# VHH binders against q01730: the designs that were tried, part 13

Target 1, 276 residues: q01730
Amino acid sequence: SKSLKKLVEESREKNQPEVDMSDRGISSMLDVNGLFSLAHITQLVLSHNKLTTVPPNVAELKNLEVLNFFNNQIEELPTQISSLQKLKHLNLGMNRLNTLPRGFGSSRLLEVLELTYNNLNEHSLPGNFFYLTTLRALYLSDNDFEILPPDIGKLTKLQILSLRDNDLISLPKEIGELTQLKELHIQGNRLTVLPPELGNLDLTGQKQVFKAENNPWVTPIADQFQLGVSHVFEYIRSETYKYLYGRHMQANPEPPKKNNDKSKKISRKPLAAKNK

## First folded at step 23 (VHH)

Design s33
Fold by ESMFold2, last read:
Structure s33 (fold): chain B 276 residues (1-276), chain A 123 residues (1-123)
Amino acid sequence: as target 1 above (276 residues)
Amino acid sequence: QGQLVESGGGLVQPGGSLRLSCADAGFTFDLYAMAWYRQAPGKERELVARITYEGRTRYADSVKGRFTISRDNAKSTLYLQMNSLKPEDTAMYYCAATLRTEPRDLPSEYDYWGQGTRVTVSA
């Protein structure tokens, strides 16, 4: 393995656009001498390190298209991350995020946002989050969402929405506005009913993916899942179901109790030491 | 769900080359991590190479420098260029796909699998 100094120097000398510093025990990006001078790079991978913060200096890497922080201990992001106007792929999976910075939604080219396995909920999203209208894939699995904001309908280019293993008690009707959606993953939540507007989407074909297991579905929906996903969609499109759904929502029933113990989740444990 | 279909296997002499392909235009190919696994008779299925959705590659030590994984997202096709083939490369080769953006080496992390294509190296 090359030292971090040699990786930086080789990138500068050979004008290499991609830099991979995975699994190097890095606790602070500021300790990597010369990293922020590499203005030419289009891809930076810092996965499997020990980062707890991301310095504003990340904005100096103006040409980044791919930025990968998977599996660190990052607790927050600098507001300057949205100034990376060429950024298309941002991976923040397996971190300790409980909020996203103000102005996060001002990135203009972001296509893939990976936030799986963090401590996010619906209050973690800044007011302009749903201005990320270029998103094709949004991964929010293994977080703490209880609702999905109606503004999700603004993300009309989404092809993949993954909400697996959250605490969702409902989906908004605006999910039906995601007409380019090819994959919806909602397994492992607290969902009892589906909005009828989900029936407007084509998620039952052989080229599409709809995963919804491990939810406490009401009996009429659970019965349709036993027959197959296409039966579920036929049912939720029916006038009978639209009536029953309206009655269910009007009754505002007590949500099912949480069954999962998340206290052992690594992202919930206090950090023993923090980098400065 | 799409079906992964491998092709390009066959019989070659030691030192020869093959190019494996894996196609499925039926899903969002460019958003998946893709991999080649192989399984020789009586052995466990092992990672040969994988490529993330963002294009990062990883190889088993036994194939580094000889094999190249690549993808053509416009054609929804994954490739494995195999050069300098050895008798120990003889195996069934499988294409695999996952939505995990950082898959590990375990086969259990992949959601979709092809039926495989046979590669035999002996003359």
Scores: ipSAE 0.685, ipTM 0.850, lowest interface PAE 1.3, mean pLDDT 90
Fold by ESMFold2, fold request of step 24:
Structure s33 (fold): chain B 276 residues (1-276), chain A 123 residues (1-123)
Amino acid sequence: as target 1 above (276 residues)
Amino acid sequence: QGQLVESGGGLVQPGGSLRLSCADAGFTFDLYAMAWYRQAPGKERELVARITYEGRTRYADSVKGRFTISRDNAKSTLYLQMNSLKPEDTAMYYCAATLRTEPRDLPSEYDYWGQGTRVTVSA
């Protein structure tokens, strides 16, 4: 493998647009000499490092289309990350984020946002988050969401929505506005019912994916899952189900108990530097 | 769910070349990481090459410099260009796909698999 210095030098000298610094033990981007001078690069991969923050200097990499911080220890992001005007893919999976910075939704071209395995919930999202209307894939799996805000319906270009292994107790009716959705992953939550509007989507075809196992579905829905996913969609489109759903929501039942212990997730342990 | 269909296998003399293709009939191809695996007779299935949805590639040491993985998102097709083929490259070659953005080498990380195409390298 090449040293970090050699990677920077080669990118500069050969005008290489893609830089991969994954798995290099990097604790601070500021310690990588010359990194922020590489204004020409379109792809920066810093996955599998030891980053705890992202400096505002990231905005100097103005041509970035792909920025990958997968599997670091990042606790916060600078507001300047949304100034990356060409950014299409942002990977922040397997980090320690509990909030996103104000103005995060101002990224105008973002297509893929990976936030799997962080400490996010619905209150972690800034007010303009759902202005990310160019998103085609949103990965929120392994977080602490109990609800999905109704504004999810504004992300009309979504093709993939992954909410696996959260604490969701409901889905908003606005999920039915995601007419381009091809994959919905909601397994491992606390869901008892589905909004009838989900029936507006075609998620049972050969080219689609719907995963919903490991939820405490009410008996009428659980029975349909035993028959197959297509039966679930046929049922939730029925007038019988629409009536049942309305009564269920009006009764305002107690949500099912949480049965996953998340206190031992590595993302929730204090960083060593903070414990000095 | 969709199906991965491999093609392009066959009999080739040592030193020859083949190009494998894998057509994706059933999901959002450009958002998946894709891989080629192979299984020689009596051996475990092993990674040959992987390409992320962002286009980042990784190769097994045994094929590095001889094989090239690539993808054409417009055609929903994955490719493996195999040059300088050796008898030890003889195997069933499988196309695989995963929604994981950072897949490693383990076959268990891949959710979808094709039926395979056979490559035989012999004199």
Scores: ipSAE 0.680, ipTM 0.840, lowest interface PAE 1.3, mean pLDDT 90
Fold by ESMFold2, last read:
Structure s33 (fold): chain B 276 residues (1-276), chain A 123 residues (1-123)
Amino acid sequence: as target 1 above (276 residues)
Amino acid sequence: QGQLVESGGGLVQPGGSLRLSCADAGFTFDLYAMAWYRQAPGKERELVARITYEGRTRYADSVKGRFTISRDNAKSTLYLQMNSLKPEDTAMYYCAATLRTEPRDLPSEYDYWGQGTRVTVSA
C-alpha cells in the first residue's frame, strides 16, 4: 500500500475525492500532515486504526459525505462533527463512545448512522438527536439501551432500525409511526411484550426483516413465534392482545433480569496502547 | 432481505469474458454490503470481491485487474465483470449480502446467500 504522505499528496494533486487510510495504525489524525487541507474530499475512511479522539479540525473537511471511523478506540467526538452539513454516512461502530456531543442532531443530510458496539444508552443521546429526520438506517446494536425514547417516531424515513443485543425492556408505541420501516432487529434483549402499535407496520413480507429471537417473550407471544412471524403480527393486531397488553403494562411487572455480562466487552476494557 | 438470484454463468474459453449478475429484490439494497464468493470442487468458499454500501471495493489478489465488482442500486443488482478468464477461475459463484457496514472476508459475516451460478473455463 501507499504511504499516508503519498495518499494525501495524490489526492491533492489529482483532486481525488475519496481517501482510504484504513488499517494504518494511526493514533492521531493530527499526525497525518496535510489531511485537513483536503477540502475537496467527499469520503474519508479511517477504519481499523488506533484513534482515541477526533479533533475539531474534522470540520475543515466541509465536503465530506462519508466519514468512517469503524473499529477505533474513540471515546468522544467534538461538537464540530455536526457542522459537516453534507455528511450522509457516519460510521462510528466498534468504538468506546458513551455519549454523543451536544448538538449532534444538527446534521441535515445524515442517512446512515452506525453506532454498533459502543457503550451508549438512552442517556447518551443529546436532546436534538431525534432531529436527524433524514436517517434511513440507524444501527444501535451491542450497546446498553434499556428503553428506546418515544421520539424515535420522529425518524419517519427510517428503513432499518437495529437494536440487537441491548438491554431493552420495552419498545415505545411510537415505533408504529415508522411507516417506512423494512427491517427491525430487536433480538437479544429483555423484551417480554410488543406494543400493539408495532402491528401497524408490515414487517412480515418477503422484502421485510423482523428478527426478535433471544428475548424472554411472555408465553402467548412465544407461542406465536413458534408458528411464525406472521402469526405474531396477526396476534398483536388482535383486540384480545390489545386488552392483555394494556393489563400487562398497568401491572407494571418487574423487568426480567439482565442475562449478559458486558464488563468483558472490549469497549469497556482499559485501552491497550498509550494515548499520545 | 429478499431473494438473491445469480445469473450469467456458463462455459467460456480461456481469455474470455463473462458478466455475472445478482438480483436482490430487497427494498434496502443500497444499504447492504454485497460480495461475490466462489467455490471450486474440493475447496472452501473464498472471497472474490466485495463492495460496501458506500461503494468501497476489495478484491482477492488472484482476480485484481481482471474482475470488476459493481452495483446498480436503482435496479437492486450486483455485477461481476470477469475478463481474461483462466481455468483456475472455474467454480460455483455465489452472491452474498450483509447489513454489516464493515464486512471482513469471512463467509460467516454474510447473512444472505444465493444458490450460485456455475462458471467453467474450458476445463
Scores: ipSAE 0.715, ipTM 0.862, lowest interface PAE 1.2, mean pLDDT 90
Fold by ESMFold2, fold request of step 24:
Structure s33 (fold): chain B 276 residues (1-276), chain A 123 residues (1-123)
Amino acid sequence: as target 1 above (276 residues)
Amino acid sequence: QGQLVESGGGLVQPGGSLRLSCADAGFTFDLYAMAWYRQAPGKERELVARITYEGRTRYADSVKGRFTISRDNAKSTLYLQMNSLKPEDTAMYYCAATLRTEPRDLPSEYDYWGQGTRVTVSA
C-alpha cells in the first residue's frame, strides 16, 4: 500500500475519483494533508481506522457518492453530512453512534444506509429521518431499538430492511406498506407476534428472504415456522389470526425478558478488539 | 438472496484461461458483497477474490495480476476471469455472498454458497 500523502497526491495529479484509506490508523481526517482539497472524488473509504469524530470539512467533498466509515469509533456526525447531495451509499457500521444529526434526512439520493453495530434506538433518529425515501437498503442490526417507528412505511422503495439483534417488542402495521421489500431480517429480537399487515408482502418466494429465528414467538406462530415461512404468511393472512392478534394486542402483555449479553456485541468492544 | 449457481469450470492446460460465472436468481444481487473461494483436496477453503456491493475488489496474493473479479448487476452475475493458470490453481471454486458491507477473508463471514465448479490445470 501507498502512503497517505502519496494517495492524496496521486488522486489530485491523475484526477482519480476513488480513494481508499482503509486500515491506516487514522485518528483524525484533519491529519491527512490535502484530503479536503480533493473536490473531484466520488468515493472515499476510511474503514478500519480510529476516527472518533468527522469534521464539518467533509461537506467540501461535494461530489461524493460513496462514503465509508465502517469500523471506527465515531460518536457523532456533523450536520453537514446531509449537504452531500450526491451521496448514494453511506456506511457508518461498527461505530459508537447514539444519535444522528439534525437534518440527516435531507440527503436526496441516499440508497444504502449502513448503521449496523452502533448504540442507536428509536429516539436516536432525527425528525426528518424518514424523508430518506430513496433508500433501497437500511441496516439497523445490532442496535438497541425496542420499537420501529410507524414512519418506516414512508420508505416505499426499500428492498432490504435488517433489524437483526435489536430489542424489538413489536413491528408496526406500516411494515405492510413496504411493497418493494425483498428481504426482512428480524432475527434475535423479543418479538412474540407479527402484525397481520406483514401478510401484504411477498416474502416467501425463492427470490426473497425472511429471517425471524431467535424470537419468543407465541405457539401458533412458532408452529407455523416449523412448517416453513410460507405457512407463517398463510397463517397471518387468515381471519383466525387477525382475530387472535387483535385480542393479543388488546391484552397488552408484558414484553419478554431480555436475555442477550450486550457486552459481547461488537459495537461495545474497543477498536483494537473490533479489528481482530 | 437466491440460490448461487457456478459454471465455467473445466480442464485446461497450464497458461490457459477460464472465465467462471456465478448466477444469482435473487432480486437484490447488487446489494450483496460477493466472493470467490477455492478449496484444493486436503486444504481449507481460501479466499481468491472479493468484491463489495460498491465494487471495491481485493485479491489473494497468489492470484493478483492473473485473476479479475467483476460483477454485472443487470444480469445478477458474478465473474472470475482466470488467466495464466497454474497447476496449483486446481481446486473446487465456490461463489459466496453476504449482506456484510465490509467482509474480510474468513469463509464464516459469508452466508450463501454455491455448489462449486471444478477447475483442473493439468501439469
Scores: ipSAE 0.703, ipTM 0.858, lowest interface PAE 1.3, mean pLDDT 90

Design s34
Fold by ESMFold2, look of step 23:
Structure s34 (fold): chain B 276 residues (1-276), chain A 123 residues (1-123)
Amino acid sequence: as target 1 above (276 residues)
Amino acid sequence: QGQLVESGGGLVQPGGSLRLSCADAGFTFDLYAMAWYRQAPGKERELVARITYEGRTRYADSVKGRFTISRDNAKSTLYLQMNSLKPEDTAMYYCAATLHTEPRDLPSEYDYWGQGTRVTVSA
């Protein structure tokens, strides 16, 4: 019920570090008078608006630790987004991104990156993306990834990796280098086998989450899933499985048929439908 | 997955106060959105208050101004301060958690639930 002008004025006058402008019908950040003068703020929420771009002026908000653009229509980001040196949490979920800007991996404090419900694939990631070595959580669900680059292994502080409902045909062996990982979500992909190196991780305990349903697993793996997730991990650690995995990968079989009906992915629907 | 354990419920007089706590033993608490839901006998489970991983709060109209949700990420604990309690607040109170960064108020958005703590406000 408070106007945008009033929100800006109160933040300036009372030195309020957190500003929430969610669900205000904002089409351009440049239309919010005085917004970029609020150099003191550490949190800016612009979720549930109508933004299509983010202006380079975002870099003037030098003290931002949290920036939230969830549920907008953003198609591209300025290169200046990565110059926000204090940024720890960036939410870009439910937008129209098909690429990330050059130099995006230059942020040295980023801990949480939410990219769920966009149009990203492995080619959307800039060359330095995996330099984001401070990441604790990476959400890539409901995108169009077919592979996960081997450089994923560089994100050694990662505790949560969500890849639900992509088009993944494989996981790289470097997934096994993520020794701090507590949650892995790979359900709803085109995965037929697991790399044996996934067995290096402890994802079957009471503190961990492993979700892998709705994949066309080969029969030996599917049988282990029916026995339980702990049996899957015991199996993929075995020398028997390592041999069978090697033969499978050398055969390089044609991947399972992709689901051609993309209308079920919320990122490809009108914004109103995405809010459900 | 970790356990969500509620405590602090009890019997109070109208106008009294209670402080509910929800402790988590296991997951990355600071990355989850957290909520309190309540259920009176014969009724559907309803949202009382929600706090996102970013700290943004939302309250049911029936509790605004009387209840305060808060979190202490260092202690992995969620709180609900309940003041000016009414007989209508009598219910089982549940702690809930979700990885959704922008959860809607639907219980189906929450993946993890505690067993609940009972709050009774005498008539």
Scores: ipSAE 0.655, ipTM 0.831, lowest interface PAE 1.5, mean pLDDT 89
Fold by OpenDDE, fold request of step 24:
Structure s34 (fold): chain B 276 residues (1-276), chain A 123 residues (1-123)
Amino acid sequence: as target 1 above (276 residues)
Amino acid sequence: QGQLVESGGGLVQPGGSLRLSCADAGFTFDLYAMAWYRQAPGKERELVARITYEGRTRYADSVKGRFTISRDNAKSTLYLQMNSLKPEDTAMYYCAATLHTEPRDLPSEYDYWGQGTRVTVSA
């Protein structure tokens, strides 16, 4: 494979808009000489490296449309990442993020946000997160969300929402406002009921995906799942269910216990000591 | 559930070219990673080429420089341009789709599969 130096030089000399530095053992972006001088690039791939942070210098890459940090060790993002106004695709999957930086929701053109396999929860999101109204796909699977914020309903262009293998105890009614939603992945949570408002969405067709297995559904819902997704949606649209749901919520039941030992997650394992 | 339908397979001579197509019906195509797999008689299914939703491509070493994977999101169609075909390329070719943004290219990772199209390279 070409050296990092050569990749940078070639990009500069040939005005190549795409730079792929995946699987190069990079521990710091600052160690890649000349990287931040590549202001012309529209795509930067740094997946499968050993990055622990993203430096503020990333803002110098002002023309980035695609930024991929998949499978690193990133624990912190700079606020400057939101200054990338042309950014459409941001992949932060399989990292060590506990929080997103302030102002993260300022990316006006962001369409795809991959946050799968991190340490994020509802408190990890900045106040303006749901200003990302251009999002078409939001991947939050394998995180620590107990609550999905009601502001999720503000993401009106969302087509794919993945919440698989979190700790969700409920879904907000505002999920029913996602009229463009085509795929909802909520399997592997602590959900016992579905908000009736979810029934406002069409997730039962041939072009839609609704995955909700491995949740402790109450018996009436579980029975419908045995019949199929279409039956579930028909049921939650019924007046009978609305009444039952209301009663259930009024009773304020204790959330189901967390069954998964998430302490074994890779994102929570100690980082190997930097061999000096 | 999404469906994938392959086409374009056939009989070709060594050194010939073939273009496979895979048409999508039933998922948000432009947000999925797509791949071509192939399975020769008596052999295991193997990755031929993959393209992420971002358009990044990966090829098996055996097809690098000869095959090109591409996609038309507007048409919800995946393509495999196969040039300089060899007898060793003879196989059933399958189209596959996954929601993973960075697939590891394991067959089990893919959510959707086509029925396959047969490619035979013979003199």
Scores: ipSAE 0.884, ipTM 0.934, lowest interface PAE 0.6, mean pLDDT 95
Fold by OpenDDE, look of step 23:
Structure s34 (fold): chain B 276 residues (1-276), chain A 123 residues (1-123)
Amino acid sequence: as target 1 above (276 residues)
Amino acid sequence: QGQLVESGGGLVQPGGSLRLSCADAGFTFDLYAMAWYRQAPGKERELVARITYEGRTRYADSVKGRFTISRDNAKSTLYLQMNSLKPEDTAMYYCAATLHTEPRDLPSEYDYWGQGTRVTVSA
């Protein structure tokens, strides 16, 4: 494989818009000489490295459309990441994020946000997170969300919402406002009921995906799942269910217990450097 | 839901060309990573080529320079242009799709599979 230096030089000399530095054992972006001088690049891939932080210098890459940090050890993001005005795809999956920086929701063109397998919860999101109204895909799987904020309904362009393997105890009714939603992945949570408003969406067609297995559904809903997704949606649209849902919610039942020991997640394990 | 249908396979002479297609996806095609796998008789299924939703491509060494993976998001179709075909390219070719944003080229990472199309390279 080419040296990092050579990659940087080639990009500069040949005006290559794409730089792929995946799986290079990089622990700091600052160690890559000349990286931040590549203002012409539109794609930077740093997946499968050992990054623990993203320096504010990332803002110097003003033309970035794709930024991929998949499978690193990033614990902190700089506020400057939101200054990338052309950013469309941001992959932060499989990192160690506990929080997103202030102003994160300021990205104007962001379409795909991958946050799978981090340490995020509803309190980790900045106040303007749901200003990301251009989002088409939001991946929050394998995090620690107990509540999905009702402001999710503001993401009106959302086509894919993945919430797999969180700790969700409920879905907000505002999920029914996501009229463009084609795929909803909510499997592996603590959901017992579905808001009737979810029935406003069509997730039962040939081009739609609805995955909701591995939830402690109440019996009436579980029975419908046995019949198929179409029956689930038909049921939650019914007046009978609306009544039952209302009664259920009024009873304020205790949330199901968390079954997954998330302490074993790689994102929660101490970094080797901290053990020295 | 999640259906993939391969086409374009057939019998071809060594040095010939084929173009495989994979279509009829029951998911948000343009947001999925796609791949071509192949399985020869008595061999394990192996990655031929992959393309991310971002358009990044990867090829097996055995096909590099000869095969080209591409996608038409408007048509929800994946392609594999195979040039300079060799007898060792004879296999069942499968189309696969995954919502994984950064797959590591493991078959288990893919969510959807086609039924396959047979490619036979023989004199």
Scores: ipSAE 0.727, ipTM 0.863, lowest interface PAE 0.8, mean pLDDT 93
Fold by ESMFold2, fold request of step 24:
Structure s34 (fold): chain B 276 residues (1-276), chain A 123 residues (1-123)
Amino acid sequence: as target 1 above (276 residues)
Amino acid sequence: QGQLVESGGGLVQPGGSLRLSCADAGFTFDLYAMAWYRQAPGKERELVARITYEGRTRYADSVKGRFTISRDNAKSTLYLQMNSLKPEDTAMYYCAATLHTEPRDLPSEYDYWGQGTRVTVSA
């Protein structure tokens, strides 16, 4: 493999726009000499390293369109991440994030946001998070969400929403406002009912994906899943179901108990104790 | 739901070339990582090449330098250009897709599979 020094030198000398520093044991971006001088680069991959923070210097890479931090130990992002105004793809999957920085929603061109396998919940999202109205794909799988904020309806360009393996107890009616949605992944949650407004979407066709297994669905919904996803959507559009849903919500039933023990999740283990 | 359909397989002489295609029949193609896998009779299904939704490629050592994976998102089509073919390349070739943005080389990471197209390189 080329050294980090060589990778930086080649990018600078040959004006190479894409730099891949994956799997290099990098603990700090500040230790990579000359990295932040590469103002021309449009893609930086730092996946499979040992980063625990991202320095504010990331803002110096003003032309970045792709930034990939998959599989690191990042606990916090600098507020300066949102100054990357050309950023379209941000991968933060498999890290240790429990918050996103203030102003995160100011990233104006973001199309893909990967946050799978972190320690996020609904309180981790900054107030302007749902200003990310250019998003086409939002991956929040393997986090700790119990509620999806109603402001999700503002993300009208969203084509993929993945909420697999969270602790969701409900979906907001505003999910029905996502008219471009083609894929919804809600398997592995604590969901008992679906909002009737989900029926406003067409998620049952050949170009769509709806995955909802491993939820404690009420019997009327569970029975429809046995017949097929199209039957679920026909049912939730019915007046019979709208009545059932209204009565269910009025009763305000106790949420189903959590089935998953997340204490063994690697992102929850003390960093110094990792892999012991 | 979505279906992947491979084409372009066939019989070819050693040293020859083939171009495989995989058409997407219902996905948001440009947001998927895509891969080619192959399986010879009696052998395990193995990765040939994969391309992330960002366009980053990875190849099995046995095909590196001879095969090129590419994608045309406007046509929702994945390609595998296979040059300098060898009898060892004889297999059923499968197209696969996943929403995983950083898929490992394991077939279990891929959710969608085509039916396959056969490539035979006659010694």
Scores: ipSAE 0.606, ipTM 0.818, lowest interface PAE 1.7, mean pLDDT 89

